# VH-VL binders against Prolyl 4-hydroxylase subunit alpha (phyA), part 34

Target 1, 225 residues: Prolyl 4-hydroxylase subunit alpha (phyA), of Dictyostelium discoideum (Social amoeba) (q86kr9)
Amino acid sequence: KIFNKESLNQLEKKGYLIIDNFLNDLNKINLIYDESYNQFKENKLIEAGMNKGTDKWKDKSIRGDYIQWIHRDSNSRIQDKDLSSTIRNINYLLDKLDLIKNEFDNVIPNFNSIKTQTQLAVYLNGGRYIKHRDSFYSSESLTISRRITMIYYVNKDWKKGDGGELRLYTNNPNNTNQKELKQTEEFIDIEPIADRLLIFLSPFLEHEVLQCNFEPRIAITTWIY
Key: E = the ipSAE of ESMFold2; O = the ipSAE of OpenDDE; V2 = 0.75 times the mean of E and O plus 0.25 times the DockQ between their complexes.

## First folded at step 21 (VH-VL; framework fv_cixutumumab)

Design p4 (from f3 with heavy chain G56D G99V, light chain R28D N95D; at its last look DockQ between E and O 0.35; V2 from the best seeds 0.00; counts 0 for: pae E 11.8 > 2, unsure alone 74.0 < 75)
Fold by OpenDDE, look of step 21:
Structure p4 (fold): chain C 225 residues (1-225), chain A 125 residues (1-125), chain B 108 residues (1-108)
Amino acid sequence: as target 1 above (225 residues)
Amino acid sequence: EVQLVQSGAEVKKPGSSVKVSCKASGGTFSSYAISWVRQAPGQGLEWMGGIIPIFDTANYAQKFQGRVTITADKSTSTAYMELSSLRSEDTAVYYCARVYLEYYDYGDSYYMDVWGKGTTVTVSS
Amino acid sequence: SSELTQDPAVSVALGQTVRITCQGDSLDSYYATWYQQKPGQAPILVIYGENNRPSGIPDRFSGSSSGNTASLTITGAQAEDEADYYCNSRDSSGDHVVFGGGTKLTVL
């Protein structure tokens, strides 16, 4: 069980929650790392970029990750649906994250989660992701799907100076105006250390991935809809 | 399957207010946004605004800012649109719709997939 | 706010192909959504994203995009396809929703 009065209060007031030693299983962590890296080495990840129809462009100064969608539903639009044999331990992680989703449904009245999406992301040296939101929701926006972002890290040998921190711009979740979000100056840097789980409110908190000075930087992100 | 049921037709005098309701059934009301779109006779679709019930936050088109109020009651899965200071030009069919957003490798997909049948509002002296 | 522009009317012969185009600066960043509307009825979603069709929409409907344009194509137009078609997207900021002016499609 992840949520208690204190952690829920943290999430409500600050908009984020950091959980260390999430799996607390070194063997599983190592296996998840290996599976993640193997997906990358086997060219199962695609270079992220900007897309519009057939128009595609890359700008590493904006976004420099390689990504793979990992969906566990039968949607035909999802690539590489049969990953059970090659990412068994990642699936183990996702099962644990599903428990968190279910916990949300229980502890937050009328949360009623719809689905999840999961993305494996790998950054190389020099890779970064500029400040952005996972949800387009604002006081002036009428679109919401991602409500919760969960990022799990598997960087076993990360140390200070390696870069790749997630800079989370901390603002009051109750203040959702666009101007306030864009002008937020307060932030925390979250080290992408192994077995760390970051949970935050997708519509409210902008974030960026600082430049990586090591590779690979591996993260598994799951969004709750 | 999500369905949106709207309140009945309204006839109003200029200067008065109208409040239209949109009740959702068959889905998770708190998990999606509701938009309001109107259509004057013989004219096109016009977006007015919307609300995200889970956050109880509404947004509005600039044209209607200050004159329209959109609210939601999560306990009854009902969204409301209130338009004040009615004018003859406000005569239209008013629709509520569910707004949905999906994310893919090729980009985001935004759409309104479920619509109410519309509520006719007539403003006349 | 950004605008979406459509031709007010187009015609197509029965069984032929027609393309309805939507243009706007916001379409550089966002996909257009297409709605069909017949007289006295609420709009119906026909295309969203690059080329996604909801259940129940015939496969003769397809979507495409290029630059600041989006297109709805009907390959093999049927009589029942006669309707008004509206494109829709977010504005350039991504915060607001905008509609095109609509295109009346006549099937000859």
Scores: ipSAE 0.081, ipTM 0.685, lowest interface PAE 3.1, mean pLDDT 87
Fold by ESMFold2, look of step 21:
Structure p4 (fold): chain C 225 residues (1-225), chain A 125 residues (1-125), chain B 108 residues (1-108)
Amino acid sequence: as target 1 above (225 residues)
Amino acid sequence: EVQLVQSGAEVKKPGSSVKVSCKASGGTFSSYAISWVRQAPGQGLEWMGGIIPIFDTANYAQKFQGRVTITADKSTSTAYMELSSLRSEDTAVYYCARVYLEYYDYGDSYYMDVWGKGTTVTVSS
Amino acid sequence: SSELTQDPAVSVALGQTVRITCQGDSLDSYYATWYQQKPGQAPILVIYGENNRPSGIPDRFSGSSSGNTASLTITGAQAEDEADYYCNSRDSSGDHVVFGGGTKLTVL
């Protein structure tokens, strides 16, 4: 449903794809927004650096979001039963993202998806996330790695000047020659508007979240392994 | 449910090789990694290496590079560990384990959630 | 060289709280995972991530970390908790898996 000749060519050539009006259902979008923000307001999210016992002030210099992990893999021993009962509309979104995972499996030869991993992220005013890559895919590693990043936005009142854009770096990120690295700062800023789904190849595209001048900035990210 | 069934105990002479099998029943074999961990009598756990079957890619602990070969056969859902040039200090129980990795910010969780029962390998003259 | 260091033995009185620690440079970047092993048995997973328990692990087991130290805490220790406990993580490069030397827990 999302793949045709044009969209496949863009994903293969550019490494990313933007789908606007993904759910095309204002009621669902509003419910997902409310569920996401209520998880934060009910103190169910943690600061991104809290699980390492790190200095909270120092960790905000790297990322300033509050996160919650949602695990929806039949082979995973991690199950969050309390979370599933309180995020029914977020789970509806994740069901739709599973259809996209199935499209990858059906359309791309030997894609053979392994599992998905989902994170709810809420940024407050002043929050940001420095430049990073979602995967350091290596065929020499034990580690199963993220191959596809899918980010769904629900920021229904976002307007230009609010900040919080995702800066997606579109140059060749795997270039190891220093002369070729001089061309590393080509980017596009993606506005985190409601009902936008961003899909990109996790190993290849560095990105950052620019500083927010509003709150909440809500994103729901699903990685495909 | 996933279970890992390992091959039976072996007695080997120094200088020979041993190949231990680990068959997964249930679940998707190719979608996760298999680690090999050994434990000599009275000692702790020692990671030997592992394989990611979907990529057919093995990684080895530096101590065992050149002596260990880890492979997988996706058609039979079986991983193998072969240790060559055996010495008496290779006498141990050899475990296989299923590995899951969850990505978290500032650190990845790495865990072995399903273990085989172990295969005792005795190296003696 | 980012080996994980554990005390070789710890004791706790029945019903009391005990903390088993694991120290290593890689633990500021990678979570520690905790395994319980009883004599003659394969290890079992007790704690992964920061503080996640697999199904079947009692809620008296919890995990935490601070800097390059990870801890396994058992509140209200029971006789059946007597076992060896291993921490496990990745080395600082992320390429290899390392185990701590193990801690023998004795319940008095």
Scores: ipSAE 0.005, ipTM 0.466, lowest interface PAE 11.8, mean pLDDT 79
ESMFold2 (binder alone), look of step 21: mean pLDDT 87; pTM 0.916

Design p5 (from f3 with heavy chain G99V Y100G, light chain R28D N95D; at its last look DockQ between E and O 0.33; V2 from the best seeds 0.00; counts 0 for: pae E 12.4 > 2)
Fold by ESMFold2, look of step 21:
Structure p5 (fold): chain C 225 residues (1-225), chain A 125 residues (1-125), chain B 108 residues (1-108)
Amino acid sequence: as target 1 above (225 residues)
Amino acid sequence: EVQLVQSGAEVKKPGSSVKVSCKASGGTFSSYAISWVRQAPGQGLEWMGGIIPIFGTANYAQKFQGRVTITADKSTSTAYMELSSLRSEDTAVYYCARVGLEYYDYGDSYYMDVWGKGTTVTVSS
Amino acid sequence: SSELTQDPAVSVALGQTVRITCQGDSLDSYYATWYQQKPGQAPILVIYGENNRPSGIPDRFSGSSSGNTASLTITGAQAEDEADYYCNSRDSSGDHVVFGGGTKLTVL
């Protein structure tokens, strides 16, 4: 359970929460790490690119990770049976993240989550991702946007100097015009250590992945719509 | 699991209107957008419009603007499509479908993963 | 009217590989989604995104895209694959949804 008076106030005013020791189970963490890295080592990931708008190029100067989309049906089952046999413990993590989705539905008035989307991302040495947002708040009637970003890290041997921190640009927005959202150079660097869960409001917090001086850097991201 | 149950077949005269219902079960109705798609005999699929029940606002294909009204009733988990000023060329099967939208590395993906069985509307003079 | 163009018909020999194509300017910005429809039935989602298969869709179905062209590939075509196939995406403005005209696949 992540919500109390103080965590709700922080999410509203700062736009993010950091939860350490999320699973608190070293065996699960190790299994998730192994499953994640095995997907990469078995060549099951693709090079990441930009959104398909007018930018469809793969360019390591913009984004250098390898990704896999994990699709689950309405019963929280992984649709690809070959994949499901190789990522059982990742699926366990996703079930725990669904509990957080349910907390949003229960605690935030009219949140009414629509769906989730999950990505496994692996960065190699030298990989990075330039400053971006995960969504913009939009009034288009067919646009269903990401509202919550949840990032789970599994990098148990990460040390200061390894790079790959998530730089989260902090602000407290006072308006909803996506094109006029305040730019700021105030930030925190979030170390991608194992069993850390970062939760933030997708439309409001710009972020980047600083260059990695190690590999693999593994993160599992779930977006709530 | 979500199921979409549509109202039964209709036979209509030109100039009248038809209202087709689409009841969702097994999920939260307001969690997904609902689209309406029709198919005339021997023809392809044609998107008519849709609604995102959380916002309550409908969007319509240009061809149907002014003739179609799409609404949702959250209390009964039911979407409706009403087509007015019917013509013989409106004879078709009318489907409702649940819509997902996913963002990917270089674009979005619009998909309809659950379809109703369709409602046949026949317009004859 | 459709911004998405499909060949009206394609044939494939049993057990062979076939590609069904969909062309449109909007496909540079938006993914194509693919539906299978058999006579008298509602459409079924077969591919969404770049190459995602829903549960229950055989692995012989795959998707790809390049430029303003999206493709549905069926390897080892079976008799039951004989159907109409529709691509679907957003229009060039992004405001509306559009279907291609459909491709009738005949398995010989």
Scores: ipSAE 0.000, ipTM 0.464, lowest interface PAE 12.4, mean pLDDT 80
Fold by OpenDDE, look of step 21:
Structure p5 (fold): chain C 225 residues (1-225), chain A 125 residues (1-125), chain B 108 residues (1-108)
Amino acid sequence: as target 1 above (225 residues)
Amino acid sequence: EVQLVQSGAEVKKPGSSVKVSCKASGGTFSSYAISWVRQAPGQGLEWMGGIIPIFGTANYAQKFQGRVTITADKSTSTAYMELSSLRSEDTAVYYCARVGLEYYDYGDSYYMDVWGKGTTVTVSS
Amino acid sequence: SSELTQDPAVSVALGQTVRITCQGDSLDSYYATWYQQKPGQAPILVIYGENNRPSGIPDRFSGSSSGNTASLTITGAQAEDEADYYCNSRDSSGDHVVFGGGTKLTVL
């Protein structure tokens, strides 16, 4: 189990939780790395873009990652058929993350998770992602918003100075009425070390990916809706 | 398999109100949004509004704003659509549908994959 | 508020290919969803997302998009494909849902 009184208190008060040695299986970690990197090498990832309404653009100075969506619930897509066989160990990770989702349902009253979405992201040298929020809580939206962000890192041999840290801006996680991005100088830098799992409240915490001084920087992000 | 069962046909006078129910079975009601769509005789599909039961919040088409109320009871897995100040033009088949959402790199997909059989509402003097 | 535009009617010969197009500004941001409706029946989802078919929908149905347009293609039209087809998406705000006017497909 991931959640205990202490970890729940951390998540509630700080809005985030860091779990090291999540899988605690070096072989699995290596295989997840290999699968992730192989997807990149095989050009299965695409350059990420920016969206605002009907406007779409690409700007590496703003967002420099390559991404691939991993859809586990869609059997109708041809791409998913082959993907499941080539990312078995990533799927193993996702199964473990699903257990965390289930824990949320049990420990948080009326959480009632709907679905998850997973994205594999790779940054190259010089890559970054400016400060942003994963979701906005809106009672007027017809869509279900991201409520939890889980980022799993598989960066082997990461060293201080390599860059690529996630800068997490700490805000009040209980402020559900926040409609605008706030400029805050309070933050923590999270090193993207292998087998680290970061969990944080999607609607409340802004974050950015600091410039990478190494490549590839690999992260697997799963959102709980 | 998820099914949506709607209430029976209604005959109403102009100026009155109608409340149609939509009961879900075979799934987790709270995990889905419910949309209401109507279709006048010989006309196309018209979206009226929707609700996300887990949040209890509803959205409405501008055309029906102030005249339609959409609610949901999670305990009974039932969604409701109430239309007031009925007019002859409101004569139509009213459908409820379960909403699915898919997220992609360059766009989101909104779809209704499960439909009720529809409720005929006739407004006549 | 945004709208979706469809041709009111199209025809296709049996066994041939037909494309039904939907146009709207919101389609730049959202994928179109396609529904089939036959007389006296509720609509049936046939295509959603980029090109996803629900279970039970024949593989002759496919979806595509380009810019502010979306298309439903039936490759090898069958007699049973004669129906009305509606495109659907969220509007530009994302807070509302809109339907196209529908396209009546006749199979000759």
Scores: ipSAE 0.056, ipTM 0.678, lowest interface PAE 3.8, mean pLDDT 87
ESMFold2 (binder alone), look of step 21: mean pLDDT 90; pTM 0.931

Design p6 (from e6 with heavy chain D101L; at its last look DockQ between E and O 0.04; V2 from the best seeds 0.00; counts 0 for: pae E 16.7 > 2, placed apart)
Fold by ESMFold2, look of step 21:
Structure p6 (fold): chain C 225 residues (1-225), chain A 124 residues (1-124), chain B 108 residues (1-108)
Amino acid sequence: as target 1 above (225 residues)
Amino acid sequence: EVQLVQSGAEVKKPGSSVKVSCKASGGTFSSYAISWVRQAPGQGLEWMGGIIPIFGTAKYAQKFQGRVTITADKSTSTAYMELSSLRSEDTAVYYCARVGLEYYDYDSYYMDVWGKGTTVTVSS
Amino acid sequence: SSELTQDPAVSVALGQTVRITCQGDSLDSYYATWYQQKPGQAPILVIYGENNRPSGIPDRFSGSSSGNTASLTITGAQAEDEADYYCNSRDSSGNHVVFGGGTKLTVL
């Protein structure tokens, strides 16, 4: 259980939680790192794209990561049989994230989660992702939208100066005229260090990935709808 | 310590049904899957199906699809297995077992806590 | 039912080493689990994952795997190790649990 009165209050007030030492198991962290990077090295990732209206296209000035979608069946099994043997430890992480999804269902009145969506993302040196939101900029054709973003980091050798921080904009999400009232944006830079789990409210917190001065930068994101 | 307490032995006629209960104590029932495994006299272990109580949806071995119903009641920490249209070949010991999940063993599917078994005898 | 294949019986002299094998297509994707069952008792878990022992299982029990084959090794076999041993894994689809047919270990 990650939720208590303190953590729920922080999520409500600030819109995000940071949980360090989430798995607390160096061997598991290393296995997830190796599985993730091997997907990239074996050319199993694709360059990320962004929808513009009804068209799909790729633009590295917008985002420069390589991605893989991970789909699971109702038994929490990897649907792609060729993939399943190569990402066993990532799938373990996803089972742990499903427990957090269930905590949301138990603690938040009428949360009633519908599904999850999982993406492995790998950035190379020079990669970035411009400021965006996960619910309003990424969701054009769905009757439901992402409500919770959970990002797990495995960058075991990250050090200050490497770049690739997630800049999470913490301005009041209900203030649509923010620039008219003040000119300084509020943000926190979240270091993408190994075994860190970041949880935030998808509709309200804009974020970006600052330019990487290292590679690989690896993140595994699960969205709850 | 987690314990699984199963219902008592049953003697049934062919064509009837049986419902075996499995009550968990000393743990978190909803967070782990419960499997059902049977063993006919002199035979090996045979997986029948299981349920993950937090999801509420049961899965069944192909052999038993259509004859077995597996349910869970989170409020009483009890899983149930009901087998219908009983035949003499269904005479067996029926076990419930908790399925564990640990970091290094994700791809291992294992049962770390077993009930003592429920003997079901099908005879005329 | 058995997508996993085990020899039905094996013998070992007291104090010697024995391997019990389990073969199946799914073992390339999923680790095998090993259970010991003595007459009149429920099975007990002895090895899970590649080579993890639950608390209370002697270190003479070990597991290994290569390709589609998993093995349970007992070094320095004791009389109390005489039992049936079952391997267990997921099926090829990953959706279901399967057991091997079991191996009766006799300690001479």
Scores: ipSAE 0.005, ipTM 0.418, lowest interface PAE 16.7, mean pLDDT 80
Fold by OpenDDE, look of step 21:
Structure p6 (fold): chain C 225 residues (1-225), chain A 124 residues (1-124), chain B 108 residues (1-108)
Amino acid sequence: as target 1 above (225 residues)
Amino acid sequence: EVQLVQSGAEVKKPGSSVKVSCKASGGTFSSYAISWVRQAPGQGLEWMGGIIPIFGTAKYAQKFQGRVTITADKSTSTAYMELSSLRSEDTAVYYCARVGLEYYDYDSYYMDVWGKGTTVTVSS
Amino acid sequence: SSELTQDPAVSVALGQTVRITCQGDSLDSYYATWYQQKPGQAPILVIYGENNRPSGIPDRFSGSSSGNTASLTITGAQAEDEADYYCNSRDSSGNHVVFGGGTKLTVL
């Protein structure tokens, strides 16, 4: 189990949770790295935009990563039928993350998760993602909002100075307001080291990816709806 | 309820510029994209461009590139569309609309809330 | 840039079913959005995604897609459904939005 009294308290109070040695399997980590990088080398990733589709609004000054959506829904318009065979170990990771989703359903009253969405992201040297929020709650929205963000890092040789940290701006997770994004003075920098899993409340915590001084920076993000 | 309130009707001379405002109320302005759509008399809808206030990034239809400027003021929850070098053909009702979708979730671009429109008449 | 094409006009008898079709290369990658517009009014969103209906829109409205085509279907047309209908999508680049030419629906 991922969640205990301490971790739940952390998530509730701080809005985020960091788990190191998530898989605790060096061989599996290496394979996930290889699969991720291979997807990039095979041009399966595209320049990121703000939309889910393959063609997006692009602005590297805002978001400089390459992304691939990993669809596990049978109803999705998936054109790559061989994806499951080429990313077996990534799928293994996603299965583990699904267990976390299930834990949320069990430990949080009325959580009732609906779906997940997964994105493989690769940053090159100079790449960044400006301050943003993964979700905005509104009673006027016609869509389901992201509630949980889970980021798994696969950067085996990352060292201090390499950049690419996730700057997480600490907010009150119980402050559900409809206010605009604003600058905060309090933040933590999360190193994108291998086998680290970051979990945070999507509607409440702003974050950014600091400029990368190395490449590739690889992360797998899964959102729970 | 989220509403978009647009500025009043404009009468302009050819060659001049017009700036239409769109103020959002009842919601989080920065959480949505704002698009501008115009409709000439008896014609169809024409997308002009849009902006994502949280990023300040505007996109324009190719037809209007260089002649239209879309901006947003987050502090006042107001979006603006300025069209320069006005021509008679620019006579139309101009709408602002909110993109109701969390745009990162679907392969769609839809507008769920519309202003009432601003009539711009260009005549000599 | 990609275009969306619609029939300029269609008719349907009261209580019958009508389908309005939108065609465009971009629809292979993106879902169409449908708007209803009555004279002197702003457009109203009726369908988004493949078949998502906003609150307040009657369930007789539905959406579907196949390949590079999208369709709006009204099952059991009512007199108040007489209006212009526009399809909308992103273009092939994903950086622009395009509208169909609109379809005038007459309810007989």
Scores: ipSAE 0.014, ipTM 0.538, lowest interface PAE 8.1, mean pLDDT 85
ESMFold2 (binder alone), look of step 21: mean pLDDT 88; pTM 0.922

